# Designs tried in a protein design chat: VH-VL binders against q1l8i0r370to597. Part 4

Target 1, 228 residues: q1l8i0r370to597
Amino acid sequence: GFVNYYGPQRFGSGSCVQADQVGLALLKENMEASVKLFFTPEDDDDLQNKAKRHFLHTGNAKESLVLMPAYKARERLMLRALHRYGSGQEGCTRGWLSLPHSMRVFYLHSYCSRVWNQAAKYRLQKLGFKPVQGDLVWAEPVKGLKDATEELSAPQIHVVTSDEEKNEVFSLDQVILPMPGNSVKYPENLLGQWYQDRLAQDGLESCRFRVTPLKLNVPGCYRPLLAK
Key: E = the ipSAE of ESMFold2; O = the ipSAE of OpenDDE; V2 = 0.75 times the mean of E and O plus 0.25 times the DockQ between their complexes.

## First folded at step 5 (VH-VL; framework fv_socazolimab)

Design c5 (at its last look DockQ between E and O 0.10; V2 from the best seeds 0.00; counts 0 for: pae O 6.9 > 2, unsure alone 66.7 < 75, placed apart)
Fold by ESMFold2, look of step 5:
Structure c5 (fold): chain C 228 residues (1-228), chain A 120 residues (1-120), chain B 109 residues (1-109)
Amino acid sequence: as target 1 above (228 residues)
Amino acid sequence: EVQLVESGAEVKKPGSSVKVSCKASGGTFSDYAISWVRQAPGQGLEWMGGIIPIFGTAYYAQKFQGRVTITADESTSTAYMELSSLRSEDTAVYYCARGDYWSDYYMDVWGQGTTVTVSS
Amino acid sequence: QSALTQPASVSGSLGQSVTISCTGSSSDVGGYDYVSWYQQHPGKAPNLMIYDVSKRSGVSNRFSGSKSGNTASLTISGLQAEDEADYYCSSYTSSDTLVFGGGTKLTVL
């Protein structure tokens, strides 16, 4: 009995483009691919999907904008930028910059969250239900300083040692896993190897986790393995 | 309009630590990069590190790795910088500065600066 | 070893134009268009003047930025007394950190 992971519906299923794939394209700084993925149509004949198919077939942002329903505000902003600046790397970059910041980062967050879910599944299947050497935990807050009543709450990361595993110093609810980014520490065990291999599978082995065309920095963060 | 207000001046002994606060007002805090920059008397600007509060992980200039801890408290819209093992050459004005949404490529809002004096 | 090099000082008379340079490596300046310039008057915090090499941050068009190769430049035309200040460039190093140049003191004669 563990908590529910994020389900497939949150990220999409089947033949539809999932938000995490847009995020992957952004991390690779392939702005043209990111926009094409953003416009990938679903398998039906409504107006928005006809407009998306028209854009992917013709590359004509102006004609696609005419076809795009008025309530699809984000898609229309993107198409307007593509019409004004072209559909190449520059125009796609300006298209993303015309959208609210939250939309840009949503896709990056989606990719990193999917990697985190997969890491959590792998860790439980492969390393079991107790902390092991190389796992990450939060370090104990420093006390006894001048300001002892106002703890520093330092977010320091401690790597579980072999002795700490043997002596069962920590419990599974203390184990944290990184969401990928440029400023996180990865576990020093099979899970750490898994993170490296997983990112390499997507071509991110040398990724800086900075999306320079959009001036975005993705430091990463840590999340508890167990929700409770 | 965004404003950054830092904590007051401090006088410290060598070997101790200092913790400077930086409270943001008049705007969104959690998704904006906060950087820490210091300036010793008569010297130039030196970037120490930063944080995007919603991530909770900080990043540091190589010179300060191991001596600096940068944190943020979203509930109070306050960032903190703690510098340990103080020496006289750490005497400086310490600025916090805000960049853009998930972006630390430039800093458009600066705190007033906090003077830290390290003397025996 | 990556550093941004600025002249220690420059001077100019009222009404002249001056240029302040900022030279780095290809990993600091030459590969990116994200150089910024800050003005700092004595006793004051720095103030952002230019970002993304040439974009002005609420300042007059007397201030202009440019980049060629590994050198970024800030040009101030029509010098005025209030332009007398320290000027810093910034960019990223090969360690993916923000770095400032050493600063340039502009004296208006």
Scores: ipSAE 0.506, ipTM 0.772, lowest interface PAE 2.6, mean pLDDT 86
Fold by OpenDDE, look of step 5:
Structure c5 (fold): chain C 228 residues (1-228), chain A 120 residues (1-120), chain B 109 residues (1-109)
Amino acid sequence: as target 1 above (228 residues)
Amino acid sequence: EVQLVESGAEVKKPGSSVKVSCKASGGTFSDYAISWVRQAPGQGLEWMGGIIPIFGTAYYAQKFQGRVTITADESTSTAYMELSSLRSEDTAVYYCARGDYWSDYYMDVWGQGTTVTVSS
Amino acid sequence: QSALTQPASVSGSLGQSVTISCTGSSSDVGGYDYVSWYQQHPGKAPNLMIYDVSKRSGVSNRFSGSKSGNTASLTISGLQAEDEADYYCSSYTSSDTLVFGGGTKLTVL
């Protein structure tokens, strides 16, 4: 199979500000930085980018709003909030809250997805093309518990043991990697350490992946390393 | 062209559960929000909830919270809606619909609908 | 969450213009520019017509959307026979949910 990377559409293309950087700023609760990133202009010389440049240059939300095309609804909502509440931490927070929850959380997920992609590369580069001790796989559904009605059997995560590695019990197709969040298990090998180091590099070593002021919570998820 | 194909009609008894599936084809699945909307006979549209498959987190209307479960399987590009403790009032056509990549507050692609009839 | 308020029915003659209103609150229609409009013919799934208050989703320029305060409006100009359908508005809410209007039956005379 091929590596199951998240698509580039999550991170932006070309000279556009990468959504992952916005996500990182949000996770750090740096609202001002996140808003500036949100308004990073593209290279195009259209009215929306003119408005963005004006905002970044002057900090004048009102004037920028006048310039912003009507069809840029999200940007206009943000600018209105900034005009009303200011461009400080609180104003920027209000700006984000003017956008849908899914839009807000998208940026967080964008960052997490970027980290996942990097993790996948690292995993294959450093740990090879076979399941190794410490890798994560889906636990086999325990056949017998028919009757337990309530437990939406969230697929249990199993950590590959040394014996299982030796006996080649699993295939690489069964290996799953966590997208960072507050409710995921990390691999118990070099990859797990990599996750810790990678997050620390971005100043997220103690991150709970909750942005309370924005009512955002990122539990994380698991994604197969390889696509079928 | 992206299409959503829903499972077949269901006839259920009161108190039982129904699970409707929605399979996406012709495009990406994981990054798009799938919403479930129902319509009782002769009535309006009612949003039940939604999920962005890649995130695994579902959102629910308050009215259905605790009674509806929305899930997604990325491997099969299929979303599911399970409604429990069925009542006669749950008789409706259930639609799955897909939102825009960047937003989940509108739905531009719809399934054909699944008729669920709850009768004693 | 209470449905957005729409007139139960509107009618217009061929070639005329009609407007359908959708009234909510500051927690939905008035709070966000995330209003959508759907057209539904009998026995069919809804079709997205307008999103983000005024953006057309591949539909004729005869359809236009606007918003003032807590009320969104769908205007259909140059009414055609095929425009006869049910129309629903929707909005994002402050509770991170979607809400629909009660629907409006448009009759073309």
Scores: ipSAE 0.017, ipTM 0.527, lowest interface PAE 6.9, mean pLDDT 89
ESMFold2 (binder alone), look of step 5: mean pLDDT 84; pTM 0.895

Design c6 (at its last look DockQ between E and O 0.02; V2 from the best seeds 0.00; counts 0 for: pae E 11.5 > 2, unsure alone 72.4 < 75, placed apart)
Fold by ESMFold2, look of step 5:
Structure c6 (fold): chain C 228 residues (1-228), chain A 119 residues (1-119), chain B 109 residues (1-109)
Amino acid sequence: as target 1 above (228 residues)
Amino acid sequence: EVQLVESGAEVKKPGSSVKVSCKASGGTFSSYAISWVRQAPGQGLEWMGGIIPIFGYANYAQKFQGRVTITADESTSTAYMELSSLRSEDTAVYYCARDLFGDYSFDYWGQGTTVTVSS
Amino acid sequence: QSALTQPASVSGSLGQSVTISCTGSSSDVGGYDYVSWYQQHPGKAPNLMIYDVSNRPGVSNRFSGSKSGNTASLTISGLQAEDEADYYCSSYTSSETLVFGGGTKLTVL
């Protein structure tokens, strides 16, 4: 197995602001910043990038809409909303709401995926290549309660104990790491402290991982440290 | 033309795992999401989870959390669903389905893969 | 036990209209406009008929969708024999998941 990093497409092209920064702005509910980041142009001199530069330089959504190619439907929807409702916080919020849900979610998950990748790197560097106390693994079903109703129970997260580390009960391929969110458990070791510090560095110490104006709730999830 | 082709039918024993593949063609694979939906004999549709290949993000229904793993291989335009600790209740037709960016409207479906868990 | 409640069956005569309901809660149907409807003929994969509550993906305008409060509705007008099928609703939820209704068998008389 190899480390299960999220790939580079998750974070945008090298000629554009990484999608994770749009996600961070959304998590902080700074809709104006998020829209400016959304319109970050590539280094190409084609029509869409000219329209993006025009918007960033002038703030004029109507003029930018005239320049934006018809096939750039999502950008045009955003510009239309900005023209109708203004480029302030409310107008930017309405602009995001005019886009498909998956596009709004993409940016939040881009940020969380970057944090996950950094967590995986840190975990290997600081905690090594064997499960340790405080790591997370999937819990096994409870023996002796297996009937039709009990077998429908959702899987649970188990925190590796000191005894389980000492007795080498688990292997590294069973270790899972959380993508940040409001419904995940963090490791109970140095990695858990790392998550807390890392989110605080971006001003997310009190973040609820909800962007209610955009109908977004980010529960988080778990991803195996190792692929295959 | 978007097309989703799933791997062939499988017969499995209780306690084992199954991994179903879903090969996409006709569109940019990384630009849309793939969900997995199953249907037991005589029963309704049940969403299991999905992945957005360009984002590498997988999301799962709570019922399957910890038993299902959904992955994607962009180089082969193929999504995979692996379900572990199989039980007889997991006997079903397993569909992969597409939507753009995971907005949960499935406009293209695979032909379905029958998985039988026989004891 | 699905999260969305549909009638088990409905019936209608050729040329008439039927409406299939799909009732959820404020955390799904009532809180979001991500409701879809699928038609499934025996032995076949589902087909998308309605998305985002009321939008048609290139299907007949005999199919229409709407929502009021926590209940979404699919209306099929001008019933034809080919409309006899199972129909499922689905909705996005506040936990970023998808849920299906239990399905409705439509019989064309």
Scores: ipSAE 0.006, ipTM 0.486, lowest interface PAE 11.5, mean pLDDT 84
Fold by OpenDDE, look of step 5:
Order: sequence, then structure tokens, then C-alpha cells
Structure c6 (fold): chain C 228 residues (1-228), chain A 119 residues (1-119), chain B 109 residues (1-109)
Amino acid sequence: as target 1 above (228 residues)
Amino acid sequence: EVQLVESGAEVKKPGSSVKVSCKASGGTFSSYAISWVRQAPGQGLEWMGGIIPIFGYANYAQKFQGRVTITADESTSTAYMELSSLRSEDTAVYYCARDLFGDYSFDYWGQGTTVTVSS
Amino acid sequence: QSALTQPASVSGSLGQSVTISCTGSSSDVGGYDYVSWYQQHPGKAPNLMIYDVSNRPGVSNRFSGSKSGNTASLTISGLQAEDEADYYCSSYTSSETLVFGGGTKLTVL
């Protein structure tokens, strides 16, 4: 199989737009920084980028709004809010709230997806191409218990044991990695430590993956390391 | 209070050109977009085009593409609309209008300039 | 034919409510909610009544705007004699241009 990376669509278009950085700023509840990042211009000299540059240079939301093309609906909503409420922490918060919830959560997911991709790379580089102790896999439904009402119990996560590693009970295609969130388990090996260190590096060691002012919650999820 | 003051009435011959001015006062001219809208006698409103003075960027309606030129002078806070190859059908009141937020919502209008094209 | 279709005329009695519709083609109006409404009295420049479908720039609360599908609507409640005028809708297009409706003459009876 191939590594099941999240696609580039999660990280924005162009070399200068980093949706993951916006997500990080939001997780830190640095609203001003997040808005500035939101308006990161590309190298192009089109009207939208001129508007973005103008905003970053002058802080003038009203002028930037006039310059922003109408087809840039999200940017215009943001600028309108900033014009109305100011460009401080509160104004920026309201700016984000002016956007659809799905759009707000997109940036958080962008950051988390970036971390997942990096985790996948690290996992393969440091722990090899076989399941090792501490890896996470889907727990196989125990075949024998006929009568248990198939409550679609959320697939249970199993931690690979030393014995299972030795006996090669699992294959690499069964290994799953968590996307960071408040409701995931992390591997109990070097990869788990990596997650902790990586998040700490970004100042998220105590992050609950909730941005209350924006009504955002990121529980996380599990994704197979390899895609079929 | 924001005011848009347009130039006086024009009488033109077919095939000639007309240039109408719109001077803005009471606000920051460069911070707004200006559009031109015309209205023929007894007819509806027709958008011709607009300009963002800060960048000199202008958009035109397809109908007028190549025949209309919109410009702005920031130093005088004045926008201009020049229409060439005039026809009888171009007889109308021409309005300049300011965008509220650059979304072609016009909160302030000029008084209108009557342009009559007659042989 | 104007890209936006309005009824040619509507009428209502004093104190009543009237609604003026503005219908665009899916291709022209695009997915943008940049619909404005203007009131125009004879011999006067238009006045902005509604922008962005439903926002009022300091005008009377008797005027309200809404949109459903490809049809925007202007509702005037508690009709007054002064409301007798022509009403135009406008919309931003995907080609970064503006189109107006054909206008609606409102008569107050």
C-alpha cells in the first residue's frame, strides 16, 4: 500500500497560503494572528492579493473590503466584520464567527491533518514497516459472542503488545494513527512521544482542541497509516 | 455628508464622444469604488462600469466594452466616464454612484447628467 | 431582456403590505447574495433600500428583503403614499459585473 496522507487541499492553495497555520493560531486562541494569516497573500498581483496586502499593510478593513473581489465571499465576510467590530481580539473573533462553522473547523482540521502526515512519516522512518509494540490497530470483533446486540460499538482501539509484535499477528495495513484531538488515544511507543513533543513544539501541550469562542471542537479521529 | 456632484448636461452629435465628471466630497474618495449607471427616458437602470480609484482598476459591462472608459483622479476626488461613438440610444441620464462596501451597493448617487444625442 | 425579472407593476392600499419579486437565472446571479434594492421617485436618483439581500442602510423598518432560491423579494409593510415609486433590484454577477432588474412600479391606492 501507499501512505494514506491527507491531500494538499487541506493546506490551502499556493505556496504562501498555510491553512494549517491559521488552524494553529485558532487553537492558541490568537485571533489577531489567525486573521493575519487568513489574509496571507500569494505572489500574484491580482486584485484579491492586492486587497490582502493592503489589509496587512494598513490594517484598514474598509479599504481592503472595497478592493476585495466579490467572488472572495469568505474574505469579504471577514473584512466586513473587522470593519464593524475592529481588528482586535474581539473583532477578529467576530470575524471568524461570521463565517460558516464548517469553514472555521476546516482550519483546525488542516492543522491536525498536517500533524498526522508528519506522524505517518515519522512512524515509517523510525519504527519500520512492521507493526511494533505500542502501535494502534482496530480491535477485531471477537467472533464468538453471538448474542451481543450488535450495538455498532465504536470500533475499539487495540494497542499492539510485545507478543503480538513477535508473532506478527498484525500487518502494517492494520496500523492506524490518530489525528490529534481531545478524544483520541496515542500510540504507546516512540510515536506517541513524538505526538506529545510535536504538539508541545507548537505550544499545544495542554491544548484541549476546543476553541470555545468560536464554538469549535476537534475530537480527532483515526486514519489507517496505509491506503489500499 | 458625502456628496457626488456631476458635470452639466451635454448635447452631442452621433459619432462623437462625451465625458462626464463626478466629484466626490465629504469622504475619502480613494477608499471607495465609483460606478456609472445610466437611465434612458422611461427605461430602467443600466450599469455601465465601475472603478476602484486606489488601484485604477475598472470593470465594464460587456455591452459597453471598448466604447466606455472610466477613470479617476485621486488628487481632485473626481471620477470620469467617457463614452465614444455616441448613438441616439445613448440618450439618457448618467449617474455616478458610490459603493457602500465595494459590492456594487450604491449608498450615494450623483444628481445625474443628461446626455442627449441628436442629429 | 434584463438578467433579473421583476413584475412591471404592483399595487397596494394604504397600510397594507406588498411584495416585489426579483428572479434571476442560475447562471447569472451565481451563488452570491449580493442583491440590492433601490427606490426611485420620478426625476430623482435611486435610493438604496436594501443591500446584501436583507440589510437596511438606515432606512425604515417597513422595508425588508429576503431570498429563496433564485428569487429575491422586497416587502414593504404599512404602505404609505410616499412609497409610490419605481423599485429596482440589482445583483452581482459571476463576471464581476452588476445587473439590474427591469424595475417595478408601485402604486399606492
Scores: ipSAE 0.349, ipTM 0.721, lowest interface PAE 1.9, mean pLDDT 90
ESMFold2 (binder alone), look of step 5: mean pLDDT 86; pTM 0.904

## First folded at step 7 (VH-VL; framework fv_socazolimab)

Design d1 (at its last look DockQ between E and O 0.02; V2 from the best seeds 0.00; counts 0 for: pae O 5.7 > 2, placed apart)
Fold by ESMFold2, look of step 7:
Structure d1 (fold): chain C 228 residues (1-228), chain A 120 residues (1-120), chain B 109 residues (1-109)
Amino acid sequence: as target 1 above (228 residues)
Amino acid sequence: EVQLVESGAEVKKPGSSVKVSCKASGGTFSDYAISWVRQAPGQGLEWMGGIIPIFGTAYYAQKFQGRVTITADESTSTAYMELSSLRSEDTAVYYCARGDYWSDYYMDVWGQGTTVTVSS
Amino acid sequence: QSALTQPASVSGSLGQSVTISCTGTSSDVGGYNYVSWYQQHPGKAPNLMIYDVSNRPGVSNRFSGSKSGNTASLTISGLQAEDEADYYCSSYTSSDTLVFGGGTKLTVL
């Protein structure tokens, strides 16, 4: 296999648009910054980018909406809300709420997916190409403890032990890494410390991975290091 | 090319529960929203709720709040819909469907539908 | 949730155009640009024809969508026999849910 990086679908369609930076602003609940980042223009002189530049230059949501092409549904809905509720913290919050939940949460996952990609690179550079103590793998269900009326339907995670590393119990294709969130376990090795330090660099050391004003919750998930 | 395959038809008694599975193939399960839509005989489509597996939380139509549980299992690329306290009016075809990427407001891939019949 | 209102049936002759309406409220069709249209033949699952009011997902350009105020419209031009089906609109709502219209039976004469 090869490294299972998140691809471009997670980061938006434009060359200048950085969806992960919008996500970071949202995680910090800086709604005004998140909206300004959302409207970052591409290096292009078409109507949508003229409208974005007008908004960033003037702050005038109504005039910008007049300029925004009809097919730009997300941008027009945001601008209409900003016109109705203002462009301050509260107005930007209501602007985000006018977009579907999936559109709001996309940006948070863009940020978390970038951290995952960086974690995968760091893990291979510092911990090598074999499973080590502290890595995460999927746990096998406990077979001998199942009663007749129960079924274990959800997989569990397992932390690789020193003995399991020594005895080469697992292979690298079984190693999983967490996408940051509020309900994941981090590796118990240098990579775990890396996650903590990396999030702290962005000011997220105590982040709950919730943006309650926007009804957003990011529990996180696990992704195999290698593509099968 | 992605596709959704639902579990087989069910016959249930009033007051019981049904759990329909929806297995995704040919794509990345966690990147797509899964919705559940039902259609009673001779009636229209009715959205029940959905889930975005990578986010872990489900959304429900108000009518079904408290009776429906929607879950996803990332390791098996399978979504589930469980409807409890079944009544005769729950007799319908139940569809799972997904949107493009992380979209949960339209559905471009649909399962074949699972018939659930509630009869005493 | 607010119901979306569609006519129960509509008919048109081969080669003509027909328009199907979908009326909601400011809490759904009027408040959001997330209207979709689905075609359903008997015994089959629905098929997406239009999303985001007017976008086609690789379907014939004979199908077009539009919206004005609280009313969305699906127009089918150059009617063909295979267009005979049920058509449903849907919209995102302010409660972060979806709602469907009651459906329209299209008969091609």
Scores: ipSAE 0.071, ipTM 0.634, lowest interface PAE 5.5, mean pLDDT 85
Fold by OpenDDE, look of step 7:
Structure d1 (fold): chain C 228 residues (1-228), chain A 120 residues (1-120), chain B 109 residues (1-109)
Amino acid sequence: as target 1 above (228 residues)
Amino acid sequence: EVQLVESGAEVKKPGSSVKVSCKASGGTFSDYAISWVRQAPGQGLEWMGGIIPIFGTAYYAQKFQGRVTITADESTSTAYMELSSLRSEDTAVYYCARGDYWSDYYMDVWGQGTTVTVSS
Amino acid sequence: QSALTQPASVSGSLGQSVTISCTGTSSDVGGYNYVSWYQQHPGKAPNLMIYDVSNRPGVSNRFSGSKSGNTASLTISGLQAEDEADYYCSSYTSSDTLVFGGGTKLTVL
């Protein structure tokens, strides 16, 4: 199998807005920083980038709006909001709220996906190519217990035990990694610690992965380490 | 009143592709999310993917990843769904639907549906 | 993505109340308050009945929504003949996707 990375389209191309950085700023509820990042110009000297540069340089949303091409609809929506409500914390909050929910949550997801990709790399580099103690796997419903009206219970997350590691009960294909969120379990090994450290490095050690002012919530999810 | 009008019924051979259009009228097209949902005969609703025209990037259900392409033309207020490598199991009514501007995770306006039949 | 779990069918008598459940996970129903309900009559497109778990977009107050844990519920009070339809729940997911339930056929007796 190959590593089941999230696609680069979720992070922006080197020439585009760093979506993961926007997401991080939003998670920190730094709305001003998030908006500045949103308007990060590319190297091109076209009208849209001129408008972005103008906004970053002057903070003048109105003038920037005039410069912004009509086809840059999301940027125009943001600039209109900033012009109306100001470019402070509140204005920037309103700016984001002027965009559809999926556009907002995309950035949060971008950040979380980035962390997942890094986690996957770390997992393979540090813990090898076999399931180890503390790894997370999907627990297959133990077929054998007759009586339990096994409500097709959502696959339960199981933590690999030392005995299971030794006996090679699981394969690497069964290993799952959490995308960061407020409703996920983390591995109980070096990888778990890595998640904590990684989030702390970004100032998110106490993050609840909720951006209340923007009505955003990231519960997280699990993704197989390897893709078939 | 916002309306979504979809293209006509399609009959396709296995292995071919189908492209369904959804034209929006009566409101701002670019700021709303357009989703595509299909329903096989006698089956339930299945979300395929969606797009916010101003965002440009479409989102897809994992099941259809790599086989479905959703696009939008802002100039004509039209969304498109192209499904390739058609199979008999793709026989269904395909709906486009629009979400609320502020909350694109529900669909308040639906097209009439496009019947796609895949048969040898 | 696995569909949300709904009962295949529910029945009730005229004037009674029925509840349809929709069970998901912490990555969808339990993780967000973005649960919607749709009513679909035969041969027709779905109609939005409930959004954001409990909000009604101009529909009858006989329809109400709630959520507890990973389970959302649609309650229809004062059942009428026209309520006979298929009902689908949906939820936003942590993967920036939507997922539907398997649908519930409501029969009014």
Scores: ipSAE 0.017, ipTM 0.553, lowest interface PAE 5.7, mean pLDDT 88
ESMFold2 (binder alone), look of step 7: mean pLDDT 90; pTM 0.931

